VH-VL binders against Probable DNA replication complex GINS protein PSF1 (gins1). Designs and how they scored, part 6

Target 1, 191 residues: Probable DNA replication complex GINS protein PSF1 (gins1), of Dictyostelium discoideum (Social amoeba) (q54hr6)
Amino acid sequence: MFTKTAIELIKELRGTDSIPHYNDTSIKATIDEMIALYEDLIKTITEHKEQKKEPFYLQHAITFHNSINRDKRCILAYLNERLNRIKEYRWSSGQSLLPDQLKERLSQNEIQFFSEYDKILTEYNSKVGLDLTIDPQPPKELYIEVRVIKELGEVVLNSGCTVNLNLNTTHFLKRSDITNLVKNGSLEHII

## First folded at step 15 (VH-VL)

Design v5 (from u1 with heavy chain S106A, light chain S28D A50K)
Fold by OpenDDE, fold request of step 19:
Structure v5 (fold): chain C 191 residues (1-191), chain A 123 residues (1-123), chain B 107 residues (1-107)
Amino acid sequence: as target 1 above (191 residues)
Amino acid sequence: QVQLVQSGAEVKKPGASVKVSCKAFGYTFTGYYMHWVRQAPGQGLEWVGWIYPNSGGTKYAQKFQGRVTMTRDTSISTAYMELSRLRSDDTAVYYCARQVDSYRNAGFYFDYWGQGTMVTVSS
Amino acid sequence: DIQMTQSPSSVSASVGDRVTIACRASQDIGNYLNWYQQRPGKAPQLLIYKASSLQSGVPSRFSGSGSGTDFTLTINSLQPEDFATYYCQQYYSYPWTFGGGTKLEIK
């Protein structure tokens, strides 16, 4: 019966590949349960002190204690998972901007977290001179030679440069500009 | 197979209300935002708003605030859009569309659409 | 509101041609842009999400590029079924808005 809300909270999150609305209601309910359980724990150990040798004494105390800890673990797991998804979103999006719809699903703390995480990542990218959100693999070289295996014609790259990617032609291009084209099989890296 | 099936065409007079339904099949209805998008004859697409079926939460375009009401019946996986105080310029095909988003790909998009419901407002 | 401007509004092309459609946002929307195809009398269908990601099942002749304010949909080697109207759509800010559409007609 205990920790039901907290368990459902985690199940809800686990059941989606999105970042759902921060469930403040369930968090509060879980905290309230923890408080109530703690009160029950204190009541047990104080009012039944003379019966401490009775099996129910220890059983009740342990049950309340474990339930509180379980609630705590569930809440922390929930929060941690959400933050991890926010981090992953930052990496996958490659953007410092949050869409309004996503923003409204985050707590204020999570929004702040995103902002701070974004700054750290942006700063890091600047230091290394790369956008690691495009390709997390550490490049050995910034520019690579590629062969066009699918006709693309004139293409505007992320850098803003225009290049004619004709079938079977070779090009020396910035890795960050062509990562997606390599991934989708339009270009192949010439080793 | 995911499928959105909308109610039939409607003809209304100015000032009247219309309620269009969208029944969802092949997925967990409560787990996805349902959007409504309309298209006037020969015109482009216009976003009306969304409902999140699990909570019943809604977001409407300001243009429709006060006139549009989006609801859902989770028991039958059906979303509803009601538009009141109809005007001639409300004449359009109204689409429901399922939104998908993932933290893994960071995309927010409409992957499935209803067949559309033509709403004609004429005196 | 974020205005999405597509160009051209219409384009005539032949089977086998390469076609490029532009979409411009009135402000920076990052890569929060989708492309949809709408055939006559049909509902729109997703082609590209997040500016450049190809939706599953969509032919590889479709590609999207761009970020910030300028986006491009490219169709290589047009097929008969590609003659339709194409829309860009931003989801960065409310209200979500669509471009005016680009009608691709057979020459």
Scores: ipSAE 0.879, ipTM 0.966, lowest interface PAE 0.4, mean pLDDT 93
Fold by OpenDDE, fold request of step 19:
Structure v5 (fold): chain C 191 residues (1-191), chain A 123 residues (1-123), chain B 107 residues (1-107)
Amino acid sequence: as target 1 above (191 residues)
Amino acid sequence: QVQLVQSGAEVKKPGASVKVSCKAFGYTFTGYYMHWVRQAPGQGLEWVGWIYPNSGGTKYAQKFQGRVTMTRDTSISTAYMELSRLRSDDTAVYYCARQVDSYRNAGFYFDYWGQGTMVTVSS
Amino acid sequence: DIQMTQSPSSVSASVGDRVTIACRASQDIGNYLNWYQQRPGKAPQLLIYKASSLQSGVPSRFSGSGSGTDFTLTINSLQPEDFATYYCQQYYSYPWTFGGGTKLEIK
């Protein structure tokens, strides 16, 4: 049966909420199948030119063609899903760093993709003056109460305001000004 | 309910080998990394390595390379850790721990642990 | 290897107290840090993952903060069952390493 490897490839990925190892073996096997199917397709078309319109040969040609397309769709779906998970990971982690175990699961192209995506996201965050990875939900309040858990002293915020962030003091500050300070553990959000 | 059940305590002589088992219940065994962590008496935790049961792939801490072998039997959802050329400083409680990771939360953590297996190495 | 340094190694506190435990990494590990609690004679149990995410079933009095090299575990109101040893653990780089542990004992 055709496309078995490709189907299993998709099932493997869909069966987990992690980013599993890039399955180069199954990808290569699927590509090899596609090549073989294409050869069979060409053979069917070229060797039976006089009978090419007969239902039997048409059906075979259609079967090969559809199988190739199915394999292609499966591979593309697999790759696209992996990239989407990598993107989601970058958003969820909020980090430009990849842990070693995850790097081991990614292809070289995917590692490069992560790096490029990270750069884009980092640049975007810098331009808008926010870290959008900290809170995926829109904030309900523009200002939040925070406690200083690391001594910072006098700090000039992004807004240009100066505040003394002394240890164990509480402040009511604009969320956009303290996003990075909350992220790095200098401030604690008081709910 | 997820549960990891380890084999019983072992007493070995220096130079011998020990094989500890960890049987998994309540989840798909092949879908999660299984780690081994040990703890010497009165000491902290030390990472030994992991096995991915689906593929059998392993990663060991350099300290144990050449002496540790992690295996699995997927038919009975059991992971094994074998440590050879035992020394007195290998005396410890050995834990198996399931690793969970998700692209959605971007965390790698041990959510379930075995009860531990005490391995004593003494002459 | 990434060295994880916890401080203090031991702390005495009373029920109801606020306790903070520090964990420092020898290099930047982002937020790839977990906190575990180990009660005497028991296996470790996960408290916090990804530096600040509370594990399901863990009381809200536990919280984690920090990124990069400095991390903190906080217990806002200590309960009798909280007297245990706490460990931070990084998984950014091999080998995965634990802090030396912080023993929280009753005053």
Scores: ipSAE 0.877, ipTM 0.966, lowest interface PAE 0.4, mean pLDDT 93
Fold by OpenDDE, look of step 16:
Structure v5 (fold): chain C 191 residues (1-191), chain A 123 residues (1-123), chain B 107 residues (1-107)
Amino acid sequence: as target 1 above (191 residues)
Amino acid sequence: QVQLVQSGAEVKKPGASVKVSCKAFGYTFTGYYMHWVRQAPGQGLEWVGWIYPNSGGTKYAQKFQGRVTMTRDTSISTAYMELSRLRSDDTAVYYCARQVDSYRNAGFYFDYWGQGTMVTVSS
Amino acid sequence: DIQMTQSPSSVSASVGDRVTIACRASQDIGNYLNWYQQRPGKAPQLLIYKASSLQSGVPSRFSGSGSGTDFTLTINSLQPEDFATYYCQQYYSYPWTFGGGTKLEIK
């Protein structure tokens, strides 16, 4: 009966691997439901003070209370999941910029959150002297030794350096230059 | 397998309207943005706009505002693009393209395209 | 609008050659850039997304690099099927825009 909107809100989010449009309508509807339930709860308690311990009224009060809490939990879960996805996006993108299509899906608070999170991450990267978004694992060194698993020939790296990546050759290269080549299986990290 | 199948070639006169369809197969139609991109003969690619089938929301390039209408029929997993007040410079191959959208990959890209629909506008 | 400029507009190469195509954005677009290949009479096909991520099924001889305003598509050891037109595309800002294309022809 209750919390249907809130449940659907969560289902909508869980049903996609993207960051969908912030569902302000469902959020507001859920809040309105919570307010209405609270009013009903208060009415139940205040109008039947002498009977508040009777099973009928007690059950109603409990139902209203639990429904309110359920709505609250659903909204918080929804918001938390969205923020987590925004954080993940910042890490995955490695960018301080948000594309327009994503921005238009976010609430103003979420846009602000992204900006603040970006600042924190950028400052931290600067402090440690690394870009932590390049590798999910904290890099111990800026350069890594790799073996060429697939013949690539002469390659221009992001740094502008040209390297000849011949099959079965070993190279000591900057992590930031070869992350993609490692991910696509062209290079193997030599531990 | 994901597949986008578009309607056949169209020949129209200036001032007329054309409606191109794009039927989606092999995936949940409502879960992906559908874009339209056109290509004039011998020219490059031009973004027209997108529709989100779940909500019906649309975004059009300003160049086409007022002339283009994107719709969808979710029951048959079909997207439509209608372009009105056709001009000769609207002659192009029109493509529908599925947009991938993942917060984990943090990228928006067209992974599947329709075969294209040639629209010829001539007097 | 963000202008995407590709260079060169056309390039002639032979099988086995290394080919590089440049794409420049009129403003900083981060890594919000994709590369597409279009063979004659066919629809475009995704090669690279997010500037440097190789699409599944695309040969490893294709690679993308760059961020901000300057991007590069590299084809190592050109194969016969690689002769096509290539487009960069930004999705940072509306409208989404494509480069003018680079036609790779056989020498």
Scores: ipSAE 0.868, ipTM 0.964, lowest interface PAE 0.5, mean pLDDT 93
Fold by OpenDDE, look of step 18:
Structure v5 (fold): chain C 191 residues (1-191), chain A 123 residues (1-123), chain B 107 residues (1-107)
Amino acid sequence: as target 1 above (191 residues)
Amino acid sequence: QVQLVQSGAEVKKPGASVKVSCKAFGYTFTGYYMHWVRQAPGQGLEWVGWIYPNSGGTKYAQKFQGRVTMTRDTSISTAYMELSRLRSDDTAVYYCARQVDSYRNAGFYFDYWGQGTMVTVSS
Amino acid sequence: DIQMTQSPSSVSASVGDRVTIACRASQDIGNYLNWYQQRPGKAPQLLIYKASSLQSGVPSRFSGSGSGTDFTLTINSLQPEDFATYYCQQYYSYPWTFGGGTKLEIK
């Protein structure tokens, strides 16, 4: 069956919440199949030029054409999904650095893509004066009022500010400084 | 539930080889990297390497290259670590640990550990 | 290799105390750092991943902070079960390396 390798390529990716190793072997095999199919297509339409409208030859030509397109779609889908995951990783990590274990799974083009994407995001963050990777939701306000629901005592925030987070006290703090404290249930956002 | 069960304690002579097993339960074995970490008595943790069970790919710390071999049997969801040319400083508890890997979380961490296998190398 | 340096190597504290453990990387590792707790005779257990993310099931009194080279594990209101050895671990670069550990002992 045609496009089997390409289909498996997609299935491999869909079957994991990770970024698996770039499957160069399957990509190359799919491209080779596409080339072979194209050659068969050309042969079909050139050798039977006078009979090209006959159902038998037409069906073969259509099959080859559709199979090539299917392979193309699969490869593009695979690449697009991987790039999306790489982008998502950049957002989720909030880091310009790639760990070695992930880097070794990426193609050289994907590594370059990450670098370029990182630059764009970093530049954008700098322009707006925010780190958008801290909270996936756009902050409406830079500062929020929070109530301490777990005694933390004196805490040095990311900004370098020191604050006493005593139980049941309220504070007006920078969102970026307290995101983790809110997430871990130490602070409660006062609506 | 996820559980990693390792083989029993081993006592070996210097120069010998030891093979420790780690059987995985409660998850798709092939979908997670399996790491090995050792801990000498009274000492800290030392990363040995990982195996990816789906492909059989491995990565070893340079310190152990040439002496360590990690393998797996997917049919029984078992990972193996073999360490050869044993010496006294190889005496340690060896742990297998499952690595979580998600692009959404963007973190690599060991969420489940085996109970450890004590390997003693003595003359 | 990336060297992970923990400080202090040991700390004595009492139940209810606030304890902070520092971990320093020899180079910038972003937030690719995990914290593990190891009780005597037991395997390590994950506390914090990605420098500041609390592992499911871990009490909220544990928190992690830091990025780049300096990281901190904080235990608020120390409980009896928290007396153990704690390790930081980087996974930015091979080989993955652990800190030397910090033994938290009862005062």
Scores: ipSAE 0.868, ipTM 0.964, lowest interface PAE 0.5, mean pLDDT 93

Design v5 (from u1 with heavy chain S106A, light chain S28D A50K)
Fold by ESMFold2, last read:
Structure v5 (fold): chain C 191 residues (1-191), chain A 123 residues (1-123), chain B 107 residues (1-107)
Amino acid sequence: as target 1 above (191 residues)
Amino acid sequence: QVQLVQSGAEVKKPGASVKVSCKAFGYTFTGYYMHWVRQAPGQGLEWVGWIYPNSGGTKYAQKFQGRVTMTRDTSISTAYMELSRLRSDDTAVYYCARQVDSYRNAGFYFDYWGQGTMVTVSS
Amino acid sequence: DIQMTQSPSSVSASVGDRVTIACRASQDIGNYLNWYQQRPGKAPQLLIYKASSLQSGVPSRFSGSGSGTDFTLTINSLQPEDFATYYCQQYYSYPWTFGGGTKLEIK
């Protein structure tokens, strides 16, 4: 049966909330299947070139093509989900380093991806003046940069956080916390 | 509910071997690392190593490398730790412990432990 | 190997006291540190993972803090059931290592 190995890759991820070992063996087996299916597709078309309108041979060609595409989509879904989990781990851990055991589960390319993702996030945190991984979830709320136009002093936001909104200072705050202050002219949205 | 049940106490002579079992209940045995941790009488905890039951892959603390072998039988959801060339300072309670981890909370910890197996090595 | 040093090795305190247990790693381990409680005759149980995250079902009087090399476990209002030995444990690098333990005795 076509695509069995590729489907097992997806099942592996569905069966855990962890990042399992990179399944190099099953990926290679799926790629080998794709190559074999492609060879059969080409053989079918070439050997029956004069009968290319015959529905029987066209059906075989379509079947091989669809199986190749399914294998490709499964591999891409597997790899993409693993990368998403690696990104989420960076956020939830708050650490630039991977523990030894997790590092062993990743491919070399995935380890490099984590390193590059960490560099990007660390640089962004420096530019914005926030450590986004202190809150381990990616922000769902729109944050905007505002300048204080009227002296407001200490303000308690809807989240329960307290901020000092001193005249002519700039802040990076949730839009939902400060909408009324922007509307009444106490804060000015800046780019 | 998750439970880890270990084999009974063992008394061994120096130079012998011991094999401790840990039977898992209430979860998918192959999906979690199983660790072994020992505790000499009146002493602290010492990590021995782990086995990943799905692959049978192992990692041992260097102190035990060459003397410890961890295996499993997935058909009965049981992990084993065998320690050879026993010495009197191997006298300890040996625990199995299940590791959990999640990319969502980034924790790596032991959530369930066996009851411990006392291994006594004496002349 | 990463050495984990706990202090004090024992402490005696009264119900209601605040107790602080220190743990020091021989190198930077980020926040890859757990705290376990072991009651006499029992297997250890997780209290805190990832330096400061409280495990489900653990009373809020327990808290953890620290990162890098210096960590603390704090019990803010000591209860009689807190009589136990406490271990820190790092999971950053192999071999995974535990601190020497801190025995908490209730007066």
Scores: ipSAE 0.794, ipTM 0.926, lowest interface PAE 0.6, mean pLDDT 87
Fold by OpenDDE, look of step 15:
Structure v5 (fold): chain C 191 residues (1-191), chain A 123 residues (1-123), chain B 107 residues (1-107)
Amino acid sequence: as target 1 above (191 residues)
Amino acid sequence: QVQLVQSGAEVKKPGASVKVSCKAFGYTFTGYYMHWVRQAPGQGLEWVGWIYPNSGGTKYAQKFQGRVTMTRDTSISTAYMELSRLRSDDTAVYYCARQVDSYRNAGFYFDYWGQGTMVTVSS
Amino acid sequence: DIQMTQSPSSVSASVGDRVTIACRASQDIGNYLNWYQQRPGKAPQLLIYKASSLQSGVPSRFSGSGSGTDFTLTINSLQPEDFATYYCQQYYSYPWTFGGGTKLEIK
């Protein structure tokens, strides 16, 4: 009969494929409920001990305790799901930037989380020498044919090879060498 | 199927107000941001603002702040845009457009548009 | 405000041609860019979202590329129904802004 607000909080999130506005109001309301339930719990236990009340009052205490735990689980589930969606967004977008419309939906802690997660992912990409957000699956081919759509001139690739990437020319290059050039729109993959 | 149907053309005098409606069909109205975009004759597209039907929250371009009011009636899945203190340069076709966003594809885009409402402001 | 500049403003081409339209943002917007097609007397229609993702139902001859400030819409092998006006649109920062448009006309 308790935890209605907390349950609605989770339902709201599950009902959408987006990242909705952080519901601070419902979270605060749930915390307030938890505090109230805890006070009732303490009162019930104290009265039972001091006045030798019937065991039925202990059942009330159990109910209050279980309700508090349910509220806690709901809040944690809500927060965890939001963070998972933020992580997924970073992978799907492949960008370190957050659009304003999404930023305004996030709590300050979530914005900070995104920033820190972005740094970790960026650092990892640098270490492996590949942007994993572009092609998270293992490539089927080591080399791909690409067309130059932006004039780059003579370019030294990560492999140390030098190539002249002139506008509208086609090249057969190693995927790992040109991942960033494809991402920034300098090269186009020819299918 | 998803469809946005707008109200008919309007002719107004300078200083007057106009209220355009956009009725949504074929989807849960409250689950998507509704945007308004206008286009002056022979010109490009201009973003006016959005409303989130579930909460009634709005965001307006600064250019229209104080003159535009976006509202909705969830019972009839209808969004409204009211523009006041009209002037000649407000003459344009006004479009409502549904915004889709997903954390899975990380894109914000307009997938469905109304047919447009021509608003003419003339002396 | 983020300024979106399209080039060219107009282009003439023939059926079967390959056409490229450029869109430049005044600042880095990542890949938060969409492309729309507008036929005369009609509402805009989504072609590409997130700079390079093809909208469902849109022919594969349409493709988008780019990130940061420079973006390109490419139409391979123009069809008669492709003669229209094309707009890029950023949603990185408020206000959301559109390019000036590129009118693709038949030669």
Scores: ipSAE 0.862, ipTM 0.963, lowest interface PAE 0.5, mean pLDDT 92
Fold by OpenDDE, last read:
Structure v5 (fold): chain C 191 residues (1-191), chain A 123 residues (1-123), chain B 107 residues (1-107)
Amino acid sequence: as target 1 above (191 residues)
Amino acid sequence: QVQLVQSGAEVKKPGASVKVSCKAFGYTFTGYYMHWVRQAPGQGLEWVGWIYPNSGGTKYAQKFQGRVTMTRDTSISTAYMELSRLRSDDTAVYYCARQVDSYRNAGFYFDYWGQGTMVTVSS
Amino acid sequence: DIQMTQSPSSVSASVGDRVTIACRASQDIGNYLNWYQQRPGKAPQLLIYKASSLQSGVPSRFSGSGSGTDFTLTINSLQPEDFATYYCQQYYSYPWTFGGGTKLEIK
């Protein structure tokens, strides 16, 4: 059976919510299979030119061709999924830095991809004057009105600003500074 | 539910070796990094290293390079940490801890810990 | 190695108090920091991951903030079960390192 390695490669990736080690071994094995299949394909069509319309030879040629294409699709799917996860990681982390443990799982091309993607995102954030990684949905306003539903007292926000968040008081604060406080139920967004 | 169960307390002489086990329950053992962290009496936490059970790959803190060996038996979902050439300052509670990471939340953290194994090194 | 420095090393407080624990990294680690709680005679338990994300099942009175080199764990309205030792931990680079710990004691 052809394309077994490529199929397992995809299954392995889909079976986890992490970014596993780049599987160079399976990639190489799949490429080697593709090369072998291509050689078989060429041999079939070259050695039997006079019988090219015979169903037997045509079927073999088609099988080899389809198997090669299947391998190609699997590899591309694998690579594309990994890149998508790397992009998602950049958004989720909000950081331009990669931890060592993750870095060691990525190929050099993927590390470069991350760097380039990071630059694009950083530049865009700078241009629009906000950090889009704070909220997965683009906000219409940078500041929101909130009510304190849990007494917190004096709090130093991520921006470095100090605010007194007393129970039942209302404040107009930067969304990026209070996202966590809203999520943990300390603040309530006033619609 | 997820549970990590470690082997019992050990008493060793200086220069000896100790092998601590950590058996995992309630999850796919091969899918998560297993870390080892130790804590000397009355002291803080110290990272020793990790093993990835699926591949058997390991990463050790430089401090323990050459003395520590992490292994696993996937058939029984058990991780092992062996520390050789024991010294008095190796006296500590040794913890195994499961690491979780996700591209969706971008976190790398220990969500479940073993109960700890006390290793005492004394002459 | 990245050094993690916690302050204070110990703090005395009463039930209902607000407590703040600081953790400083010797270099920029982004938000790659976790907070753990360790009760006497028990294994550590995760409180906060990625500097500010509350672990499922952890009370909302716990919160984390900070990025880069300076991080803070805040406990609002201290409860009796909160008297324990707290550790910050970085995973940006090898070796993974912990802070020295902050022991929260009853006043």
Scores: ipSAE 0.879, ipTM 0.965, lowest interface PAE 0.4, mean pLDDT 93
Fold by ESMFold2, look of step 16:
Structure v5 (fold): chain C 191 residues (1-191), chain A 123 residues (1-123), chain B 107 residues (1-107)
Amino acid sequence: as target 1 above (191 residues)
Amino acid sequence: QVQLVQSGAEVKKPGASVKVSCKAFGYTFTGYYMHWVRQAPGQGLEWVGWIYPNSGGTKYAQKFQGRVTMTRDTSISTAYMELSRLRSDDTAVYYCARQVDSYRNAGFYFDYWGQGTMVTVSS
Amino acid sequence: DIQMTQSPSSVSASVGDRVTIACRASQDIGNYLNWYQQRPGKAPQLLIYKASSLQSGVPSRFSGSGSGTDFTLTINSLQPEDFATYYCQQYYSYPWTFGGGTKLEIK
């Protein structure tokens, strides 16, 4: 059955809260399957041109196409989830260093990705004068930037703070405090 | 409930070999690194190495390279450590310990330990 | 190999006291350091991982701090069950290494 190897890649990740060893063998096997399916798809199309009215040629072509797409999606999901875990690790560890055991689980490209991601975070932390990963938990409350569309004057937020929301001014406020004001058109979320 | 149960105490002569077992209960044995750590009488802890039961891959401290062999039998959820060419300074309690790690909290640590196996090497 | 040096090697204290134990790595290990407690005749038990993160089920009187090469374990308001030996352990680089231990005894 097509796509078995690709599906097992996904199962490997779902079964752990860790970053498992990069499964180069299964990725290569899945790519080889995709190439073989592509060759079969082209052959099917070519035979259709030569033989006209060949029964079930469309069924074969659709099967090969769907299998190729599923393999592609599985590989991309596997690789993207691994990168997401590497990013999350950088945040949770707060460190520019990878321990030896984790490093040996990563591909060369993944080690390079960590290095570049670390460089970005280290550079940003230096510019703002603090380490954003000292407390590696994302804030529970989202803050957004808003512009005042309707004059509201002095408003008391549910946190107890008072803000003055004058027309055309911009503010950085908790989303939960101003959700209704955005919904009713008094504030505009600045992207 | 996770539990690691080790084989009983051993007395050996210098030059002999010893094989200590560690049977795992209550979790998926193949999903976690298993480490061996030893402690000489009245002394501190010393890392010997690990085995990853899924692949059988191992890593040993250089001090033990060439004398230690770690294996496992996944059908009975058991890890083994064999130490050869024993010397009197190999006298220690040998612990197996399960490693957990998570990308979410970045922790790499031993959450469960066996009860320890005393290995005594004497003439 | 990364050498882990603990000090003091022994501490004598009373119930209710505050104790601080130091651990120094021979090179920068980031925060890749754990603290274990070992009661007499028992296997070690994790207290702190990642230098300062308290393991689930460990009392809040235990805390860890430090990064790089210098780390501390602090025990506030000692309890009778805290009289044990404490070990730091690095997991940055192979071989994984432990400190020499700090024995905490009752006065």
Scores: ipSAE 0.786, ipTM 0.927, lowest interface PAE 0.6, mean pLDDT 87

